VH-VL binders against q5qx64. Designs and how they scored, part 27

Target 1, 184 residues: q5qx64
Amino acid sequence: MESESHWLWLFNTESGKLSVKLSDTDVFDTPYKPSQLVNIHFNEQMMDIEDATTFQIVSETLEAYPADKMPCAPQNAALNATAWCRFGRPQMPQSWHFQKSDISEWPLERRLCELNSGFDQGLFLILDTDDEFATCLLLSEGMQLSAIKSLRQYHVIKVTLNRLLPATVDLALSAQSNWGQQLA
Below, E stands for the ipSAE of ESMFold2; O stands for the ipSAE of OpenDDE; V2 stands for 0.75 times the mean of E and O plus 0.25 times the DockQ between their complexes.

## First folded at step 13 (VH-VL; framework fv_lacutamab)

Design a5 (at its last look DockQ between E and O 0.77; V2 from the best seeds 0.72)
Fold by ESMFold2, look of step 13:
Structure a5 (fold): chain C 184 residues (1-184), chain A 122 residues (1-122), chain B 107 residues (1-107)
Amino acid sequence: as target 1 above (184 residues)
Amino acid sequence: QIQLVQSGSELKKPGASVKVSCKASGYTFTDYYMQWVRQAPGQGLEWIGWINTNTGRPKYAEDFKGRFVFSLDTSVSTAYLQISSLKAEDTAVYFCARSGYRWFGKYAMDYWGQGTTVTVSS
Amino acid sequence: DIQMTQSPSFLSASVGDRVTITCRASQGISRYLAWYQQKPGQPPKLLIYAASTLQSGVPDRFSGSGSGTDYTLTISSLQAEDVAVYYCQQYYSTPLTFGGGTKVEIK
C-alpha cells in the first residue's frame, strides 16, 4: 500500500458507515455498526499522523509472521484496527464467552493471543492491555461464541486476562527458534 | 491544567527511609498509571516502575524490588514512593510521571512532576 | 532487557541546521518508542511517542521516524531554545529503558 498521508476517513451520516478512501477509485469499508462507534459528524476527514502510526504498527506486527499463518491480510487488519482505535466506543468486558486460563499477567510484548469459546478458538490482535483486561480484535474470519452468537472478523471484544491463551503462531515460532539454538 | 507536584528535597543518612509524594491535579487520577523515574547527578534516566492507580498494583524494575515501595492515596490524588535502607547510590532526583496516550502511546510519559532531590550522606 | 543506544552523545550545531539523533534498540521494538527533551534544571518533556506521533504543543520542526531497531529524531531547523539533552525510551516491554542521552548545544 502507498503513503497513508493521502487517505481519508469517509463517514455516511445517514447510514453510519465508516470507510477509508485509499485512492480516487478505491474505498475500504469497515465492518463496524453505528452503535459500536462514537458520534461522528464529518463526511470526510484526513487521516492524521496518529492514524498513520497505528496503521504502521499493526501492519509491521502482522507482517512479521509468515503469510500462510495469518488468517487475514495485514493491511486490512491494520485499517480496521486504526478505525477502531480512533472511533470505537468504549466496551464492557464480555469474558463469559470464553474459557478460563491460569494467567494473571500478560507480557506487554505479546501482541497476539487466542481465545477459546468452547465452540471455536480464534486468533486476535491485542489493541490494549492493563493488569485486568485485554481489548482484542478478531483476526480469524469468524468465531462462534455460543449456539446463537458469533463474532465477525475485525470485531473487538474486551476480556479479563485469564481468558488469554498464547497464540499458536507464536508457539510455533518459539519452538522453531529453540530447535535452531539446540542444534546449532 | 494537568499538574504533578512533588514533595520537597530530602537530606538523609544511610539506613534511613524517605517517602516522596506526587499530588496530581487537572485530570481523573485513577484513569492513568503513575510512573517513577530517577536521575542520579550528571546521569541519564532510569525507570523504577509504575503503579496502576485504579487497582493499586505496582510493577517494579528488578533492581528496585524490595526497598522501593509504591503506594497511593486516591482520596487526595496522590502517589507515593518510599525508599527504605537508603544507600549513597540512591542519591538522585526522583520524578513521578503520568502514563500517556491510551493505545500505542500508553506507556510514554506525557506529564512529569518537578522532581524531588534525595541526598544520602553520612 | 532491551538496551537503547543513542548517538551521538554530544552534538554542537548552528541555529538553522538540520539535526539528527539516532537511537538503536538491542531488539525490535515495533515503533513503541518515545522521545523526551530535558532542559537544565527541568523534568523531561515528551516530544514524540509511537516513534513518529508528535505530542500536543510540540513544534513541527521536530519529527520522528524509524522501525524495528533503528529510530531517529530530527530537528529540521535548530533553534536556540532547543538546547537540551534528548532521550529515547522504549516501552515495547518491561523494564522500560532509556537511551543514554544526546546533549545538543549551539555553536
Scores: ipSAE 0.621, ipTM 0.851, lowest interface PAE 1.9, mean pLDDT 90
Fold by OpenDDE, look of step 13:
Structure a5 (fold): chain C 184 residues (1-184), chain A 122 residues (1-122), chain B 107 residues (1-107)
Amino acid sequence: as target 1 above (184 residues)
Amino acid sequence: QIQLVQSGSELKKPGASVKVSCKASGYTFTDYYMQWVRQAPGQGLEWIGWINTNTGRPKYAEDFKGRFVFSLDTSVSTAYLQISSLKAEDTAVYFCARSGYRWFGKYAMDYWGQGTTVTVSS
Amino acid sequence: DIQMTQSPSFLSASVGDRVTITCRASQGISRYLAWYQQKPGQPPKLLIYAASTLQSGVPDRFSGSGSGTDYTLTISSLQAEDVAVYYCQQYYSTPLTFGGGTKVEIK
């Protein structure tokens, strides 16, 4: 993998695509539409240290999970997350799509969550949190919100904290660690 | 320029209370968390907690729950730390520090106040 | 709580020397690690965040590396003005916790 210092943001005004040029032969396309983005008035722009930092953090976070338990490649998710953090338009909360959880406070260390729409349950990467809301990136291939509405992979949605569920993969890891300690 | 300016040194008796102020300038006060850290004489850094300057919600380390209270006056971009029922062990330099809002650096403290010395002595 | 074990507690080196400080977390912290420099009578100063990102205005002789539980602060060429106590700090989970500090002196 090429160093982040050589990566370029690419925005094509004709196609409306935001991409990351990883090398001369490797370009990663984000799924985001121009309407979902801000500050995209460029053709090429160097990825800055903040972008690189975001990518590294997200990558390591996701790589900590078994590959077979993740619905996406860490690199792809990290690139999209980085793209959103840099260019993503602030989202209005859409909590009504999701069932309430018993969560009143979300722990800082939980970077993954699940949301349940009543039709489907999806795995999300938390891009940002405050005391009231979480901005979440869909990692699952898709998620049905209603009979007529679905989310595509890497879609970003903002919800109240009381909609967040613990990620199954986190619970599994915790269970394994506890079991290992009991056997030691 | 970004600055955090804290109130002056305090000398208190055991059982008294103290309120340390931290005035922020040079940035949007409500866009960042305000962290509180203390340092006893000759000792390391100890995290007390933070306060969300937008919502006013505090988070305290377990050892500081009860006698330590964060508060805000957003109209003057000032955060406060109040310590009640002071003990000798509370003698320390108390720092306020700004931490970012962004995901990867959210709780790294990039700007610090100069510190406020609180001395608790009989 | 996550414990941060910092080593060494004290080091003395000559100007120009390469200096390394290590910090080990009791569990993985996914690069949510910062390094601070504190000079006598001053507040801490942020040097590195996200394990390896250099804070603006900090000399490039400072660098951070590591992942998982193990992290390192390196001063490639120690300068006289670098005499200070250095702290690592994790912000992976609450409570935020600091290492015990490393006092760096010049021989």
Scores: ipSAE 0.790, ipTM 0.920, lowest interface PAE 0.7, mean pLDDT 94
ESMFold2 (binder alone), look of step 13: mean pLDDT 93; pTM 0.955

Design a6 (at its last look DockQ between E and O 0.70; V2 from the best seeds 0.00; counts 0 for: pae E 2.2 > 2)
Fold by OpenDDE, look of step 13:
Structure a6 (fold): chain C 184 residues (1-184), chain A 122 residues (1-122), chain B 107 residues (1-107)
Amino acid sequence: as target 1 above (184 residues)
Amino acid sequence: QIQLVQSGSELKKPGASVKVSCKASGYTFTDYYMQWVRQAPGQGLEWIGWINTNTGKPKYAEDFKGRFVFSLDTSVSTAYLQISSLKAEDTAVYFCARSGYRWFGKYAMDYWGQGTTVTVSS
Amino acid sequence: DIQMTQSPSFLSASVGDRVTITCRASQGISRYLAWYQQKPGQPPKLLIYAASTLQSGVPDRFSGSGSGTDYTLTISSLQAEDVAVYYCQQYYTTPLTFGGGTKVEIK
């Protein structure tokens, strides 16, 4: 799916909802609270080229995976990712929730990762990385962090790179490709 | 306005070392990666590597590991490329270039220095 | 490493012509593709990033398209000032790699 030039950001100050108006009859609501957002001092705002670019890249990234292996629709994830990239408040690292993975360097081509809290393991989309941290968007429907704390789908969390695990779906795809080559 | 200004042309003997500077202005230096690319005479572009201007962590292409060293002086918003044990094959124009954020072409190079010609000749 | 195969290596066309340059990656790069223009004696200039996003200040006669492994740069109406060498570049993974370049000249 490609972004349309007529897409609008909507922020409702009364409800505190950030939404994307895709058409006159189609509005997508993000799950983000006003406290998680910045630069939301508007009622309506046109998506810009950067927003469209983000949406397109994320959509294509996620559409490359089998639908039955993904816990969310690519469009929904892409819209939320785009929303966060545009309006998301920078997050403080919360690495302590997750087990270490013994990874010191994350491959650039890996756009998905998994995090393990010891209680649960979730699939994440990597929104950004540097030499130390990754900002990750939860694609799984939910993830338990502790006995009393859980993450909801599309929650964004920042962690150190040594918490990242390879995504199972990526490993599976790699295995299939290798098998195909062996059979050829 | 955003600018990257590189040091002047260098003429060196084989075995010598050279240090090219790239001074950035017009933006927050530590918010972007600095890329290094070279171009031999009449040839295409070749990626050398990048340096994270915030952490100072470099990444080199395999062919450039060892003799090529990135460094920073953040106090003056300047990145450096040092080449040791120069060879004739190192003769090229060396460019620094800025990269932005991940989904917006993080490693696409939106601003370039004017280039520094390094000539290695006996 | 991802190899970027750019074609053609040389292109001669008339002013006003539609020009197309192609770039093929040895593997899928998910639109992590940039196009650069380099004029003689100058550094490269970013034209397109994310395969199809036009860099600010670049004329709209330039456009990019493609996905997966195949990408295209199009100049809808070639102008005299467009004489240059054009490069594609993937930034899907390291090492970053460039195409071999396409020299565009005016007949």
Scores: ipSAE 0.664, ipTM 0.887, lowest interface PAE 1.0, mean pLDDT 93
Fold by ESMFold2, look of step 13:
Structure a6 (fold): chain C 184 residues (1-184), chain A 122 residues (1-122), chain B 107 residues (1-107)
Amino acid sequence: as target 1 above (184 residues)
Amino acid sequence: QIQLVQSGSELKKPGASVKVSCKASGYTFTDYYMQWVRQAPGQGLEWIGWINTNTGKPKYAEDFKGRFVFSLDTSVSTAYLQISSLKAEDTAVYFCARSGYRWFGKYAMDYWGQGTTVTVSS
Amino acid sequence: DIQMTQSPSFLSASVGDRVTITCRASQGISRYLAWYQQKPGQPPKLLIYAASTLQSGVPDRFSGSGSGTDYTLTISSLQAEDVAVYYCQQYYTTPLTFGGGTKVEIK
């Protein structure tokens, strides 16, 4: 679903809440604290074409997966991803929370990954990758990182590529294609 | 003002080598990958590869592995393309181009050098 | 490797005409697509990235659309200065690949 031309960014200076006004009756709250955000100089501001494009790309990426394999509605993830891409504060890598993998490079087209803290394993949307780092948005409802820290849904972390694991949903799809070839 | 300025045209014989430079200005050189694209006479565009300007790690299209080597001098914000063992088929205009930095535009090429014509003839 | 098939290869139109150029990818590229304009003797110039996002400084008569495998560049009202070759390019996966180009000229 494309965003409407009337979608607005809202920022409440009392609560520090960043939200999207979708209609006169529908407001979507992002989970981000002011300390995680940058470049907010408004109480309300129109979404631009770049925001709409981000929303559409993320929605279409997640809609390509069966709904029962996703821990969240694609549109909710897309709204939060759009907010983070526009206003998220650049992150330092936080790789020490996560166990290493054997992966030294990551296929550009893989837009999902999993990370393993040793306590939990969560499904993430990759917002950005290069040959050093991935910026990942948590799709799972929550993820324990240590005995005393947890990552909340839609929160973003940056990690080195050697922390990325293939998403289980992508491995299952690859295995299905191999069976199809074998049966023919 | 973002600008990529390439070295001048080259006329070479088969078997020689050439080194094309691409000097960047108006932005932080190490924040953006540098890409290389060629265009043979009367032909379309062909991606050669890119280089991470912060780490120096290159990635080449399969057909360009071997003879085509990317390098950097970050102290002068300059990327280089060296082509060894030149063949007549290497005759082309060679462009450097900066990767974008926007989340979903990262590998689109937002600024281009003027091009360097390399002519290989006996 | 993703092949990009661009059509038409050539077109001729009058000033003020609506011009449509299409680009088909050999597999889905999820809107990771750029459009470039190249005038004779010049380097390519980025017009559109992410299928539909207009690069800064590009006139709004240019627009992009599409999803999956099929993408379109539209010039709503062709101007004399739009005479150029237009290329699409996918950056969904490596190697990055370009369409064959569409040469646009004025009748």
Scores: ipSAE 0.574, ipTM 0.840, lowest interface PAE 2.2, mean pLDDT 90
ESMFold2 (binder alone), look of step 13: mean pLDDT 93; pTM 0.956

## First folded at step 14 (VH-VL; framework fv_lacutamab)

Design e1 (at its last look DockQ between E and O 0.78; V2 from the best seeds 0.00; counts 0 for: pae E 2.3 > 2)
Fold by OpenDDE, look of step 14:
Order: C-alpha cells, then structure tokens, then sequence
Structure e1 (fold): chain C 184 residues (1-184), chain A 122 residues (1-122), chain B 107 residues (1-107)
C-alpha cells in the first residue's frame, strides 16, 4: 500500500461519491452520501497529516484484534473512519434506537462497543467520546434498528453513553489476559 | 487570541483551602475540556483531572479524589480548582490547560494557563 | 495506569546537533501521545500531538514518530532556544500520564 502521504481525497460531484485514491490503480469508495458530508469543496485533494494519522490510529487499533473476530477489514474501516472524521457531518444523538446499558461512563481505552436495538446487536468503532455521548461507526455488515429500518456498514451514529455495551471481542481478550496472569 | 489567565500565587497553611481560577478567552469556553495539571517544585507534570466545560462533569485522577474539586462559571468563561485540607505535599504550580482537538487528538493540551503557585507552609 | 518512561532524563548537546528523546509506554497507546516543551518559569507548550502531528507555530525541526509502546521526539538541529524540559503524555486511558521529563541543555 502506498504511503498515506500520497493518498488523495476524491469527490465526484456527479455521482456524489467520496473516495480515497490509494494508488494509480487502487481507489477506495466510501459509502457516505453527500448529505452526510461537509466541507467538500474539491474534486481532488491531498490527504493531510491529520488524516493520515487518523488512519494509522484506527488501523493500529483494529489490527490488535484477531481478523476472524472482526466483521470487516481494518483498512476499510480505517479509511471510512478517516473519511468521516474529516468530512462527516456532525450527528444528532439517536439513542432511542438502542437499549440502555448500565454504563455511566465509558473508559477511553475501549475503542469498540456494541449497541443493541432490540432487533439486532452490532459492533461499532468509537470515533469520539465525551462524558455524555459517543460517536460510533458501525463495523458489522449491517444492523437492524427496527422492523423497517437498518444501518449499513460504516454508518455513523451518535448515542448517549448509557447505550454502550462492552464489545464481545474486548471481553474475550480481557479474559485471556486474566487467565494468563493466573497461570503466571 | 486564545488565552488562559490564572489567579495569583497563594500562600496557605496546612488545613486551609485554596481556590484557583482559570479564565478563558478567545474561544468558545464550553466547546473544550479544561484540564488541570500540577507540578511540584523541581518535579514533573502530574495530571489532576479534567472538567467538561459544557456539562460540568469532572473526572479526577484517583489520587486527587476528595480534596480536589473542579467547578465552572460559564458566564465568565472561568474554571476553578478548589483544594481543601491543604497539605505540604500540595505545594506546587497548578496549571489549567485546554484540550479538545477533534477526534483522536482530543486530549492533547494545546493552550495552558501561566500557572498558579500554591505554597503550603506552616 | 499507563507508565510513561522517558529517556534520557538529561541530555546535553551542541547547537546544530540532532537530538532524540524517547518515550516508552507500559502498554500500547496507539499514538495517543503528545510532546510538550517547558522552559523555566513557563507553562508547558504543546509541540506534537497524536505522536507525529506538529502543532501549529512549532518549528519544523521538531518531529515525532512512533507507534505501539515506543515513541520519539526528534530535534533535527538543536537551537539555543530549545533548552527546556520535554515531556511526553498519553491519553490512551485515564488517568492521563506524563513521562518523567527530559532536560535538554546546550554544551
């Protein structure tokens, strides 16, 4: 893969597609609609160091998990996350779709979470958190919110912290670490 | 211009209380976290905690829970650190610092107050 | 808590020298790292955040790199005005923690 410093943001005004040109032969398409994006005033723009760093952070985070436990490739998630961080429209909270959890505060080190709609449960990457809200990017292939509404992979949603559930993959890793300590 | 201006130096006796102020200007006060960091004489930096300037919700490091209290007066864009039951070990320069770059750079502290020296002596 | 270990604690170099300061975290911190410069009698100044992003207004002789547990701050050409104590800081998890600092002096 080409260095992030050579990557280009591409926006096609006709199709409304935001893409990342990774190389002369490799272009990654984000699933985001123009209505979901802001500050798009280009057809082509070099990815800056902040974007590159975002990509690296997300990639490193996701690559720490076993590939067979992740519903998407880390690179794809990282590219979409980077795209959203740069161009994503700020979201209003939509917590009502999800079941409440017992969480009152979310630890920073937990970059993954799960949300349960009562119809489905999905794995999310947390893009941003404060003491009240989390902005989450769906990693699962899809998630049913209701009988008639579903989220697509890489959809970004903002929810209150009390909707976040620990990610199953994190729990598993924690269990393994504890077991290792007990055996030591 | 973004500025954090802290209150003046304090000399206190053990057991007393002190309240340090940090007045922000040049930006929207409620859009950023206010961090508190102290530095004992000749020592390194120690994180005390932060306060969400929008919600007022504080987070304290474990060692600072109880005697250290963050508060806000958003009407004057000012954050406060109150320390009660002061001890000699609390002698330090106390800094307020703004943090809040978007997303993954959020908790880097980009603007700092000049510091407030709190001396606790008998 | 994540421990941040800086090395060296003291560094003396000549003007124009390449200077490298290292910071090692007790666990992976995924580039959630900042570097600060503190001159005597002054508050810390943010130099680099997210491991490698240079803060606006900071000279480009400063650079940061690293991933996982190991990070470095580099001054490509040390200047007299760079005399200070440098700190790394992680925000991967709370509590936020700083390195012990590296005092940089000019020979």
Amino acid sequence: as target 1 above (184 residues)
Amino acid sequence: QIQLVQSGSELKKPGASVKVSCKASGYTFTDYYMQWVRQAPGQGLEWIGWINTNTGKPKYAEDFKGRFVFSLDTSVSTAYLQISSLKAEDTAVYFCARSGYRWFGKYAMDYWGQGTTVTVSS
Amino acid sequence: DIQMTQSPSFLSASVGDRVTITCRASQGISRYLAWYQQKPGQPPKLLIYAASILQSGVPDRFSGSGSGTDYTLTISSLQAEDVAVYYCQQWYSTPLTFGGGTKVEIK
Scores: ipSAE 0.883, ipTM 0.941, lowest interface PAE 0.5, mean pLDDT 94
Fold by ESMFold2, look of step 14:
Structure e1 (fold): chain C 184 residues (1-184), chain A 122 residues (1-122), chain B 107 residues (1-107)
Amino acid sequence: as target 1 above (184 residues)
Amino acid sequence: QIQLVQSGSELKKPGASVKVSCKASGYTFTDYYMQWVRQAPGQGLEWIGWINTNTGKPKYAEDFKGRFVFSLDTSVSTAYLQISSLKAEDTAVYFCARSGYRWFGKYAMDYWGQGTTVTVSS
Amino acid sequence: DIQMTQSPSFLSASVGDRVTITCRASQGISRYLAWYQQKPGQPPKLLIYAASILQSGVPDRFSGSGSGTDYTLTISSLQAEDVAVYYCQQWYSTPLTFGGGTKVEIK
């Protein structure tokens, strides 16, 4: 699925639903509640060039992986990532849900990671990293965080780098290339 | 307006040290990384590294580890590049550049200093 | 390290011509690419980031495109003030690397 020049953001103020109109008959609903969103002052607004570029980057990143290794369609993840990058409320770190790893630095090129809550281990798209934190969007269908709390697919969480695990799909690629950066 | 103003050109002998300054204005200094890039005479651009202006943590390209040291004085919104044990091949224009645009543009360098020429000659 | 190869190294064109500069990465860089213009005696200036997003204040005759390993900068109608060296730069991985540059002149 490619971005089209006429894709539109839709926001229903009564229901609080943020969506993308892809065509006259095809509307994609994001899962985000209004409390998770900022800067929405429209019922309908064109996607801009930054939105289209975000969609393209995420789609291409995920399409590089075999479809049977991905828990979601790349285009669905790309639409939700685009929505979050544009309208998502800044996150406070929530690292306490996740077990620590031995990672102290994260290579820029690693755009996927896994997190382990002790209840589940989920695959995430990394939207941003710096030298302290990663902002991660859940690709897996859902992830139990505690006895009473779960994270829904495409929802975003911010964690310290020492909670990141290498994604299984990337470890397989590293083993093929004899690329040992995680051993440094 | 956003501006990066670098210190003046330097003429040094081999073995000496130099400290280039880069003073930022017109934005919140600690919100954006500072990049360092050099351009030797007649050559292209070469990335030296960056420094996180909020944490002070640097990252250096491998060829620049050791003699090249980044530092900050956040009280005056200034980044520094110090080069010790200067060699003739360090002769170049040294640029600072701001980056840190959110998400997928984060390391594009949107504002550059005017450059500082460091000449190393006997 | 990701090597960035620009072509051509030099071009000469008339005012009003469409100019295309290419940049090839040694591996896929997923649109993590910027284009810079450097005029004589000046620092580089950002034109395009994320392969295709025009920096504010840059004339819309500049555009960028590409994916994977192959990227292009296009000047739809070359102007006299566009005489410069143009560089691509990737930030898919560290070290950040630049192409060798393309010198553009008016004939």
Scores: ipSAE 0.539, ipTM 0.816, lowest interface PAE 2.3, mean pLDDT 89
ESMFold2 (binder alone), look of step 14: mean pLDDT 93; pTM 0.954

Design e2 (at its last look DockQ between E and O 0.35; V2 from the best seeds 0.00; counts 0 for: pae E 4.9 > 2)
Fold by ESMFold2, look of step 14:
Structure e2 (fold): chain C 184 residues (1-184), chain A 122 residues (1-122), chain B 107 residues (1-107)
Amino acid sequence: as target 1 above (184 residues)
Amino acid sequence: QIQLVQSGSELKKPGASVKVSCKASGYTFTDYYMQWVRQAPGQGLEWIGWINTNTGKPKYAEDFKGRFVFSLDTSVSTAYLQISSLKAEDTAVYFCARSGYRWFGKWAMDYWGQGTTVTVSS
Amino acid sequence: DIQMTQSPSFLSASVGDRVTITCRASQGISRYLAWYQQKPGQPPKLLIYAASILQSGVPDRFSGSGSGTDYTLTISSLQAEDVAVYYCQQYYSTPLTFGGGTKVEIK
């Protein structure tokens, strides 16, 4: 993880493009438009403790799943999650795109969820929850929300907790564990 | 620059209450969880719980549910720990500590208050 | 609950020695592990977070390593000022839990 100590935020003040300089030859572009980001006043800035920790948490969370069950590389999700947590503009809830569930509480350890728009069901990384809302980053390559609106990969949406569904990959893991425990 | 300043030491009788304050400065108070940790004389560290400073929602370790209550005054960037029905075994140094982002709720405690000694004696 | 087993509970070494302290979690904690230094009469001070990342202002003779359940704090060349109690702490799940501490002293 020495690579994280070399990483820099890059912001082009003309284009509004937010990127991460990973090395002298390797730059990662985030997909966020200037309107989705807070005002950024630097051209170049070192990642701090919170950035490094966010990257580590997301990377390790996603690396714990089989690669064929994830719709993205863990590193890419981690870089975008880190960028959003640092520079993303506060979100108003947009729960109306998603069907309701019977969930009333959500364990902090459960970092993945699915949301169902009635058109598509997508896999999300949960960036934060409180007693009412979850802030979710799309891991799936895209998700149709309505007849005229789609959510793009790595984009963030805020919803009430009663829209969260357990991720299919977590349900499969739980079922396997219960089966093994019942046979012991 | 980032600093947590706690209220002074307290001497209490069993059955009394105490309220420890923790005033934060040098950062946006509501963006970080506040943790509470205690250390009995000559002992190790024991996590009491945390509070989400944005929502006010607390989480308590099981042994501390009931008598231990976290609260906030965000207008002065201050967290409080109130302990009711004090017992002799509550004698300890009580620390507040900031944890990183509130985003994942699981971060190292990067800045600590100086500690508040609470002594409960007959 | 995740139990943190720290060893040794006490060690004595000479200035300049390489010192290692180990910490074992009762289950995998995915590098959600911190190391703290506590001197008498002081609050704990964060040394290492995310198992291996050095906190700003901490001397680079301190380093951390490990993954899964097994973690190590290393002091590459012990200094007189490093006399303290060292704690590991997992922040993977609630309740947050600390190791029992390692007292480090100079011979």
Scores: ipSAE 0.056, ipTM 0.619, lowest interface PAE 4.9, mean pLDDT 87
Fold by OpenDDE, look of step 14:
Structure e2 (fold): chain C 184 residues (1-184), chain A 122 residues (1-122), chain B 107 residues (1-107)
Amino acid sequence: as target 1 above (184 residues)
Amino acid sequence: QIQLVQSGSELKKPGASVKVSCKASGYTFTDYYMQWVRQAPGQGLEWIGWINTNTGKPKYAEDFKGRFVFSLDTSVSTAYLQISSLKAEDTAVYFCARSGYRWFGKWAMDYWGQGTTVTVSS
Amino acid sequence: DIQMTQSPSFLSASVGDRVTITCRASQGISRYLAWYQQKPGQPPKLLIYAASILQSGVPDRFSGSGSGTDYTLTISSLQAEDVAVYYCQQYYSTPLTFGGGTKVEIK
């Protein structure tokens, strides 16, 4: 893969697609609609160091998990996350779709979470969090919110912290670490 | 211009209380967390905690829970740190600092107050 | 808590020298790292965040690198005005923690 410093943001005004040109032969398309994006005043723009760093952070975070436990490739998630961090429109909370959890505060180090709609449960990457809200990017292939509504992979949604569930993959890793300590 | 201006130096006796103020200007006060960091004489930096300037919800490091209390007066864009039951070990320069860039740089501190020296001496 | 081990604690170099400061975290912090410069009698100043992003207004002789547990601050050409104590800080998890600092002096 080409260095992030040579990547280009591409926006096609006709199709409304935001893409990342990774190389002369490799272009990654984000699933985001123009209505979901802000500050797009270009057809082509070099990815800056902030974007590159965001990509690296997300990639590193996701690559720490076993590939067979992740519903998407880390690179794809990282590219979409980077795109959203750069161009994503701030979201209004939509917590009502999800079941409440017992969480009152969310540890910063937990970059993954799960949300349960009562119809489905999905794995999310937390893009941003504070003491009240979390902005989450769907990593699962899809998630059913209701009988008639579903989220697509890489959809970004903002929810209150009391909707977040610990990610199963994190729980598993924690269990392994604890077991190792007990055996030591 | 973004500025954080803190209150003046304080000399207190053990057991007393002190309240340090941090007045923000040049930006929307409620859009950024306010961090508090202290530095004992000749020592390094120690994180005390932060407060959400919008909700007023504080987060304290474990060692600072109880005697250290964050508060706000959003009408004057001011954050406060109150320390009760002061001890000699509390002698330090106390800094307020604004949380920085959003997303993955969110908790870096991009603007700092000039610091407030709190001296606790019998 | 994540411990940040900073080295060296002290370094003396000449103007124009390349200076390197290292910070090691007790666990992976995924580039959630900042570097600060503190001059005597002044508050810390943010130099680098997200391990490698230069803060606006900071000279480009400053650079940051690293991943996982190991991070580095580099001054490509040390200047007289760079005399200060430098701190790394992780914000991967709470509590936020700082390195012990590196005092940089000019020979």
Scores: ipSAE 0.881, ipTM 0.940, lowest interface PAE 0.6, mean pLDDT 94
ESMFold2 (binder alone), look of step 14: mean pLDDT 93; pTM 0.950

